# Ledger of designs, part 7: VH-VL binders against UPF0305 protein MTH_811

Target 1, 155 residues: UPF0305 protein MTH_811, of Methanothermobacter thermautotrophicus (o26902)
Amino acid sequence: MKGSDALIMALRNMAATLGVYDLMEVRVFLERSCRFVQERYRAIYVDAYMSMVVDSVLDLKAGFSGTPEMDDARYSLRDALKRLDEINAPTIVGLTVLYRTYVKGEPLHPPGTPFPGGFEVEKKDGVHYCPVKDKQSDNPEALCDICIARQSPLP

## First folded at step 1 (VH-VL)

Design f7 (from f6 with heavy chain D99G R100Y G101S L102Y R103G E106R W107D S108Y P109Y; framework fv_firastotug)
Fold by ESMFold2-Fast, scan of step 1:
Structure f7 (fold): chain C 155 residues (1-155), chain A 123 residues (1-123), chain B 108 residues (1-108)
Amino acid sequence: as target 1 above (155 residues)
Amino acid sequence: EVQLVESGGGLVQPGGSLRLSCAASGYSISSGYYWSWIRQAPGKGLEWLARIYHSGSTYYSTSLKSRLTISRDNSKNTLYLQLNSLRAEDTAVYYCARGYSYGFLRDYYFDYWGQGTLVTVSS
Amino acid sequence: DIQLTQSPSSLSASVGDRVTITCRASQSVSSSYLAWYQQKPGKAPKLLIYGASSRATGIPSRFSGSGSGTDFTLTISSLQPEDFATYYCQQYGSSPLTFGQGTKVEIK
């Protein structure tokens, strides 16, 4: 089987095992991780991330047969899988990252996702931009390396 | 709540070496965040020295990287800073501190600090 | 490396005064990437402000932060005796992390 077919099948099989309690666990994790972030921003961020996760799971459960965009990330699929294992990424996070990057060709945070200081992920002239990507360049646990978004020019 | 306790400071001769320890309680150092060493010479300001991520990856101040090694022992929940080729200007209080993390987005401000340990480099 | 310069280096003020401390960066720093710390003699620094303007848990409302780009300000609206301390800014927009040289606030 070709790697892209194997990836889609693995993601679909993984999605089939996920239920409401797995989604609740992700929400609790995100809310706890953001507990000291400004409340207005935190609520919007968490909701945007959860919507993205739910949409990814539902897409995979409904069946997806498109052509994966394997060249849109810094890492090859093999390197991305190794990376997710190294940081001990939760199953749902790993699923979402692989699906958005290698199947959909979309950034890990949807356009419009806000960050502190009034910045947000945006799409301009066909390119996705993230305000924090370069800030995370020396963080070995950040998943920005396997994200298609480019660094926004910050003020 | 997170507590950090530094130890291992004291008097050392120029050219010598020293190993500082930072014992963490209330949080596992292997569970996320980044952890830093920061020093302060008597009557002077704060200087960031090094940081380590829970994965073990390390980063150093450009002026000091040849003389410092940051490390950790997960089984003891302890951070270390090895100081080599010490000079009089290395005399300072050395702090360990936790850098706050925001999911996959890291904000490198320090929310918990130890009390510090004094290192005096003198012959 | 981004250099942070604080002004003034020291000041004397009376209880009840409004105190303003400035931090200037050698390169642009987003307002999301600046913190302020308070350090009392013989003690470790204490986080006051992060993200240029967000007050840390337990910090009195008289402390506020503002600014963007290269110019940032910490304000104490009504100085109290317990505010005698040295204040430091710190940027976390790029590596290595850097601190300002400090501003000593002495109560008259």
Scores: ipSAE 0.000, ipTM 0.496, lowest interface PAE 13.1, mean pLDDT 77

Design f8 (from f6 with heavy chain R100L G101R L102Y R103F F104D L105W E106L W107S S108G P109Y; framework fv_firastotug)
Fold by ESMFold2-Fast, scan of step 1:
Structure f8 (fold): chain C 155 residues (1-155), chain A 123 residues (1-123), chain B 108 residues (1-108)
Amino acid sequence: as target 1 above (155 residues)
Amino acid sequence: EVQLVESGGGLVQPGGSLRLSCAASGYSISSGYYWSWIRQAPGKGLEWLARIYHSGSTYYSTSLKSRLTISRDNSKNTLYLQLNSLRAEDTAVYYCARDLRYFDWLSGYFDYWGQGTLVTVSS
Amino acid sequence: DIQLTQSPSSLSASVGDRVTITCRASQSVSSSYLAWYQQKPGKAPKLLIYGASSRATGIPSRFSGSGSGTDFTLTISSLQPEDFATYYCQQYGSSPLTFGQGTKVEIK
């Protein structure tokens, strides 16, 4: 068995153990991670992330049948697991990050997520761009390092 | 910081049972990691005994599985080990330890250990 | 069960020496599924290396691990006074989890 098949099976097993109470832990973690984000945008960021988490769990519970896209991850799977452990990420957050990054090849904030200055996460020519990735470099709980999105070009 | 504190050791009778506790702090035992019990007889090496996962799945040493029960109480953030039919060779320091495991295939090394509790089996 | 045999069982060394400890498995172990621990008298073991060669957080660079299959090595490139301890290898490639018998590193 290839490593991608083993990862998908493990993520599906983890998703099977998750329920409504796990979502409460996720929201607390996200609010902590977004404490440096301006108040007016914090709720938008948290809600967009929660939607992405729910979609990821539902995909895995339904049985992901696509081809894994593991090519563009900057961090190795081992380094990502170490990072998630260091920040005490809840299992559901870890599952979501690993699924989006190492299986789907998609960013942690969906395309169209709005950020300060009228910018948003965009997909152009197959590449995802995030306007706040570099601004999160001083936030020790941020998972932007693992995310596949690139910093948007300067305006 | 994760801290694990074992208790329940001491002098116990041959043929009886022991029940050890491991109180975890700085980390929730319900957050999807495995936890193991490991023992070390005086002057000897380390022996893995059992592990439990968040879902309740349990795994045991082949030689001891008929005598061991690992369990947890999430509300008390505490792990337990029960060992039945005690023998002199069960005399050891018993450790609880965290298996750093988000996923099954990366499981089985121990990054945080308790200080251990001494169990002496004698009459 | 996979049996792990360490050699030597004990060794004497001086500060500054290069120390090599080997761990041999009775059956092939994936090189990503072997760990090394340090234990001092009266203390719990401390993780040094996991995945055969990955150094744990906070572990000095003088500790390194290598190997694959059935033969694994822990190396201490320049022994320090605090390194006198017993060292254990452990495989996690198959259940049950098993440890080597230990190697005691003593002052010469």
Scores: ipSAE 0.000, ipTM 0.477, lowest interface PAE 15.4, mean pLDDT 77

Design f9 (from f6 with heavy chain D99V R100K G101Y L102S R103S F104G L105W E106Y W107L P109A Y112I; framework fv_firastotug)
Fold by ESMFold2-Fast, scan of step 1:
Structure f9 (fold): chain C 155 residues (1-155), chain A 123 residues (1-123), chain B 108 residues (1-108)
Amino acid sequence: as target 1 above (155 residues)
Amino acid sequence: EVQLVESGGGLVQPGGSLRLSCAASGYSISSGYYWSWIRQAPGKGLEWLARIYHSGSTYYSTSLKSRLTISRDNSKNTLYLQLNSLRAEDTAVYYCARVKYSSGWYLSAFDIWGQGTLVTVSS
Amino acid sequence: DIQLTQSPSSLSASVGDRVTITCRASQSVSSSYLAWYQQKPGKAPKLLIYGASSRATGIPSRFSGSGSGTDFTLTISSLQPEDFATYYCQQYGSSPLTFGQGTKVEIK
């Protein structure tokens, strides 16, 4: 994928092939990825992520035509694609991550998602901040390097 | 000045256990991001052993996980490494090192290292 | 585990030379999680570069880092007498954390 139009077209073509069984794969992947997260936070995280996935697929199926934005994602698009393949991410997860990060410029966890310690994903001065981005370095399935959110300041 | 000082090294018998300490000064270990133990066998390269996050979560090298325990005592501002079932191959200088958040939203990598403590495993 | 391979394993250089050391990863490494260290005999390693290209506090401007993906480079633009040492690259984006085998920079 090169150019903004080529990326959007590829993501739209992927979205057109997705069905309800792909959503089941996402939930399985997320439950596995966050198995070490406390139950109360895990449920909120999974539900927020699933909502974001559905919204992303519907946006693409409706013919989104914006310009890709590259906001502080640690991986280039090429490296993001390689990372998604390495962790065996379901196609719908890959589509969602690439759409949010490289097309919409929005974080993978919606603002207001609560995390341990009373912290939330927040938007400040046009930048999205996540309290747990750098804490995920030991999670082999973490997608934080493909997320536009920046690490919140250490409290 | 921030300093890390290792202690507890020396001559240890094969099959024994070792407990190393890393005392931090000029800085609270509760305010960093994570701390690691790294070792270096004589004339060889660096090998990462374990880390403990400010939250208390611990992670270990896969080859040594069964023999290592990393811990800390915030009241003493000290990190610990316990190594069991010692072998000749565990002979090395053991370092503790710090990672903190850096300006610009990146981790500092190991910006502060202790001086190291030599562990010799021999009968 | 991500394996880091440094090239060359050793080199001989003179004061004033431009020295380039390469670090190649077996898997893609985020540039945010690659560091370079200098180690002199009998001493602990010293951080030179973090995040592939950010110079650590107090490190001279002759040291620079670059690269992304699987290929990273440390450059010393004009070698000084105090720069003869062993240099290590390190990734800290994936557990276990791993180091390159080291590159020894010796007097020619």
Scores: ipSAE 0.000, ipTM 0.480, lowest interface PAE 18.6, mean pLDDT 76

Design k1 (framework fv_canakinumab)
Fold by ESMFold2-Fast, scan of step 1:
Structure k1 (fold): chain C 155 residues (1-155), chain A 124 residues (1-124), chain B 107 residues (1-107)
Amino acid sequence: as target 1 above (155 residues)
Amino acid sequence: QVQLVESGGGVVQPGRSLRLSCAASGFTFSSYGMNWVRQAPGKGLEWVAIIWYDGSNKYYADSVKGRFTISRDNSKNTLYLQMNGLRAEDTAVYYCARDLYYDILTGYYRFDYWGQGTLVTVSS
Amino acid sequence: EIVLTQSPDFQSVTPKEKVTITCRASQSIGSSLHWYQQKPDQSPKLLIKYASQSFSGVPSRFSGSGSGTDFTLTINSLEAEDAAAYYCHQSSSLPYTFGPGTKVDIK
């Protein structure tokens, strides 16, 4: 659709403003945010999130040529943009959320990301499942409503 | 709606012990790190201790290290602070406060919600 | 530990005036600085997180800026309900520390 082309162009423009130092700052932020996490989980969480962020930025800098998966998103793009603005989301976070949700049709947490209790994000029969999506319904800053993943049936 | 309710404060003699509780409701308690922050009468805020969402990591301010123990019971949605060897300098209103959600992309914020506080007075 | 210094200690202002509160860190803390409001006999309330991000439900007259060692909280047009103590807090490293507070009163 015409709107999806405009979105990809906007995301490419956002990615063009980001360099290696922006990615380094995100990693430093994530490492500090995870400093109270058990050692064994800290590296997994940080690396998984950085991999997702880096892949999103690099894909957009290289010029994404795939078909956007707008129909997989249950949250409107307009509302998502408003939400990101309301929480004053950093450019990298906004780019990653919009790219994964509206262009790739992928969840914000990469498949295989481990969560407490031994659960992880997984894909079954074309649907992505997250073990903690519904646990964030009470967090006013959570972006889980934008995410395409559904609550895992086995929490 | 998010609510944190502290209890267990009171007047106690130096050298004695007290246990504070913080009852959480309106959110998934097991997904958040929790803190204790105190404020002496007429003074500013002083951070006391943090406990991670699953109870695995705990850290203390030097002023209370070795005397206070932070703990939690996720099945009861309750945070605790066991205070031993109380001193006059520990006299303060003690607040529990919600900290970082373990999901870094969605919930990276500090002390977004606080309890009403419970007063601990250490005097002879 | 990281020491936070606030200025001014106390400010008495007329309604609708602009209020500026500064917080300085003894070493760089990036953007890991947060601002809280505390009214008499009440618990602190989060206003601004990570230097410049407004918390949900906070009036638009409150804004934050800065990075590294120098940070500012601004109240663009003071309302009577804004009479309170304001504290900065760093989450860059343990132990967490707070500034000594700035008390804002109405003239």
Scores: ipSAE 0.000, ipTM 0.510, lowest interface PAE 11.0, mean pLDDT 79

Design k10 (framework fv_canakinumab)
Fold by ESMFold2-Fast, scan of step 1:
Parts: structure tokens; C-alpha cells; sequence
Structure k10 (fold): chain C 155 residues (1-155), chain A 124 residues (1-124), chain B 107 residues (1-107)
């Protein structure tokens, strides 16, 4: 319980320091991490990610009161922090990843995020599915390992 | 131009219920959080409740928690406040206000546009 | 909840004089403090957001400053149309709260 409370307080303190220049850092990060995303879908993917980041930061600034979700299938919080450091993730990116994964229990991209072939992140029977999770295994900058979503059955 | 028009206010006895409505126009209603703020006659402003742009995440002031319910219908561009178990101290002008937001600077939570208000009088 | 206090509660000012209104928070709220103006029989209007950012169309004589627990709204040269109640509001932590208000009248 203490660990979860400490995480929320740390994330709120981080959110309080963020401004427009941090949002610009997200675009730079996405240019690197999305270099393997097909050009046609890159703009849609970037817009969806930017919206997710903005919503996450604003939610934290508003004073989230929910109970932390402890559905950690791959990484402990400690290991996730090490992973974010290893890829030099901007603070704002790290904040959104940690908030969505360990506090909200939501995927890094919300349901309805479009991907090639008309597939989208979707929720079925309480489980989130992403159409490109396994396709990102060759991308060293990808944070899919931390994400709670599973690979969609549709390729 | 942004317009918010409240309705549903009136005179009611303690313990009764009222439902307030706020009709929005001039902006994409489904993109903004909305809230209610009240003001007792001759007194200051008191925040009442907020609802997220998509209808998720609702928060209430302790004074109304368990008695009031905030909701919205994005297809009708309308915000609602269901008020149950009304008390004399709920007597106030109720304002509908849009929660301002800017993705460019992560600003959120200021009330950029307000309706004209609707008066609720609870008397025995 | 976070409590906001305002000082003074009432101020009567000569036209073109400088007016200073303070808002103090019971705990640090960063810069999540907003100011509203309410004229008699009218709805409140946003004046300053996030301590120091002027809202669109607000006259330049209005300015805000401060961070943490201490915030100030300044009207550099009071005009007749500025006779109103002024409220501070914090959006740092839910439930959101308003200060009790400061009434500014013209002498």
C-alpha cells in the first residue's frame, strides 16, 4: 500500500513540473521509436500517443484517487524503472508509462487506437489486446514489454 | 461563440429532488470536461462536481457526495446534475462551467466559460 | 481538502490606484491557482490561469504571480468597470476549492 501511495505522489510531483517543452520531447522520442511504423499510419499513431500523454498528465494534475492496479505480468516497478533509464526515455514518457501500467492498469495506447489493416487496440473480457505488440519485439526503443496489453489474435 | 445555458432550478421542500440541465453550444462538447459550481445568496463560490469529457471519472465535493449525481449526454450536448435529499444549505445559484484544457502546456482545471446560472431554493 | 484564504475581504479604492489581492493555500499547490472576476448579477469570468497566465481578452492591467502557497492578483490601475468580487481557485487536488472572495469597490 505504501509503495503504491509513494508512486502516485512521485508521479503527481513529476506532472507538476511538466510544460510545453516536455511535450516537444515526446515528439522527438516518437520519431525514434516509430521509425519502424509504416509511414501511412505514423501520423495516426503519433496523434494517439500524444493524446494519451496529455490525458495522463492532466489526470495526475487533477489528483487521481484510484487504487493502484498491480497487474504486472512482465516487469516489476523496479525493473520498469531500469528499462526506462536504459532507453533514455524522457521523464514525461516514463511518467505516462508508469501511470497507465501500474496505477490505472491500462495499455499504453487506449482502446480504439488504429493500426495497419484496420486493426485497433481493443478490450475483450477484461483483457486489452494490441495488434502490433509482437511486431515491436525488434524495436529496442519499444516499451511493449511493460505494457499490460496482449498480442491481438488478428495479425 | 461558446454558450452554456442552465435550466431546472426552482423552489423545493427539504428532502425533495431536482434535476438541473446545462445545454452547451458553440464548441465540441464531447472534448471537454464539465463541472458544476454553486453560489449561495450573498456568499462565495463553491465547487460541486466534475465529469470527464467521455463520461468517465466523476468527482464530488464532500458536501454533496452521495446525494448529487453528475452525468452528461454527448449526443445532446447536455450536462446534468441530479440533486437528491436537498437541504436548506443547498440553496444557491448553480453554474455550469466548462473545464478549460490545453494540450500544448498541459493546463487543465480552470473554468474558461460559465453559464448564466439557475437558482435552486430549498425552503421548509 | 485544500483551504484557500483571501486578503483583504473588502477594499474600497480610488480610480487608477493599484489594487493587490492575496490568496494563500493551506498546502503547496505549485502553480495550479486561477483567478475569476464576478460583477454584480453576472456570472464569474476567468481572468488569470495557472498563477500568471492571462486569459484571452483580459486587459493588461490585470496580472498574477506566486507559486506554492502564496499568490497575488494585481490590478495596476483600477478602472470603474473593475468593481467586482475576485475569487481564487485551486485545481491541484480534488476536491477543487475556491477562496472566500475579495470585494473591490470604487470610492
Amino acid sequence: as target 1 above (155 residues)
Amino acid sequence: QVQLVESGGGVVQPGRSLRLSCAASGFTFSSYGMNWVRQAPGKGLEWVAIIWYDGSNKYYADSVKGRFTISRDNSKNTLYLQMNGLRAEDTAVYYCARVGYSGYDFSWGYFDYWGQGTLVTVSS
Amino acid sequence: EIVLTQSPDFQSVTPKEKVTITCRASQSIGSSLHWYQQKPDQSPKLLIKYASQSFSGVPSRFSGSGSGTDFTLTINSLEAEDAAAYYCHQSYSLPWTFGPGTKVDIK
Scores: ipSAE 0.007, ipTM 0.549, lowest interface PAE 10.5, mean pLDDT 79

Design k11 (framework fv_canakinumab)
Fold by ESMFold2-Fast, scan of step 1:
Structure k11 (fold): chain C 155 residues (1-155), chain A 125 residues (1-125), chain B 107 residues (1-107)
Amino acid sequence: as target 1 above (155 residues)
Amino acid sequence: QVQLVESGGGVVQPGRSLRLSCAASGFTFSSYGMNWVRQAPGKGLEWVAIIWYDGSNKYYADSVKGRFTISRDNSKNTLYLQMNGLRAEDTAVYYCARDFEYLSKYGLTSAFDIWGQGTLVTVSS
Amino acid sequence: EIVLTQSPDFQSVTPKEKVTITCRASQSIGSSLHWYQQKPDQSPKLLIKYASQSFSGVPSRFSGSGSGTDFTLTINSLEAEDAAAYYCHQSYSLPWTFGPGTKVDIK
């Protein structure tokens, strides 16, 4: 069994036990994290993130059948697990981070996710760019250091 | 015009069954999580059950678990509550309520922005 | 389950006066607290969602505040049409629960 196959199996087994209550834990986590998001964008930002989390959980519950593309470029899986433990991330948040980063190879914020100032996560030439990655460096609850996206270049 | 209309209430003896319906109009029913909430005469509100937008997930209050079943038919824009083993304590006005638009398609938001007029269920001998 | 308590149970108020209703949760619920208005023989109506966000069409005299375990609904200048029962509701964890309600009457 490949390591990626074992990870997917573990994530699918975990997702099978999750329900509405567990999804609401993500909302609480995001509300805490979004204290630093400009007020006018907060609800839209949270909605976009929750939709991504729900899509990830449902994909796993449906028995994800794609080919995993493990992305070890930023953090090893062991280091990511340690980081999630350090910030006391809810189980469902950890599941989503591991699934998107190490199985899907996609950013934690999907392309089109809105941010203050009208900026969005975008994909260009196979690389994901996030407009606020560097601005989150002082947020101890941010998981930007695990995310595959790179900071959008300055104009 | 966004509207929810309940029907199926009435007077029934203890131990019997009733099926409530909630007809939705004026919005894309299949995009919203739905709830049942009840209110005993002269008392406060009590949450009963939730169903996800696609019917794939359901949750119940402990007081009705094992006796009530929530379901929906998105092709008919209708929500149902099958009530079995009715007790005097189940006497209440039953409201169907729509989860607020924000994340409502997944049944994850629980602020109820649209409510039906209610249907009275009386369990007595 | 999370228990919500409301105070006062009943309040009789002169028109134009300020009304304050409190909702307390048995454990921290973040900002996952919503307020409803119910007039006699009518369905509940959403007033405030997520502790402090006004629902569309709700008069500006209604406002909500609080987080964690202590929440407040304020009516800055009571109008005759505001005579109703007011309920808080938490969506932090299943089962969803409501407070017992606060009845507001006009003197």
Scores: ipSAE 0.005, ipTM 0.505, lowest interface PAE 13.2, mean pLDDT 77

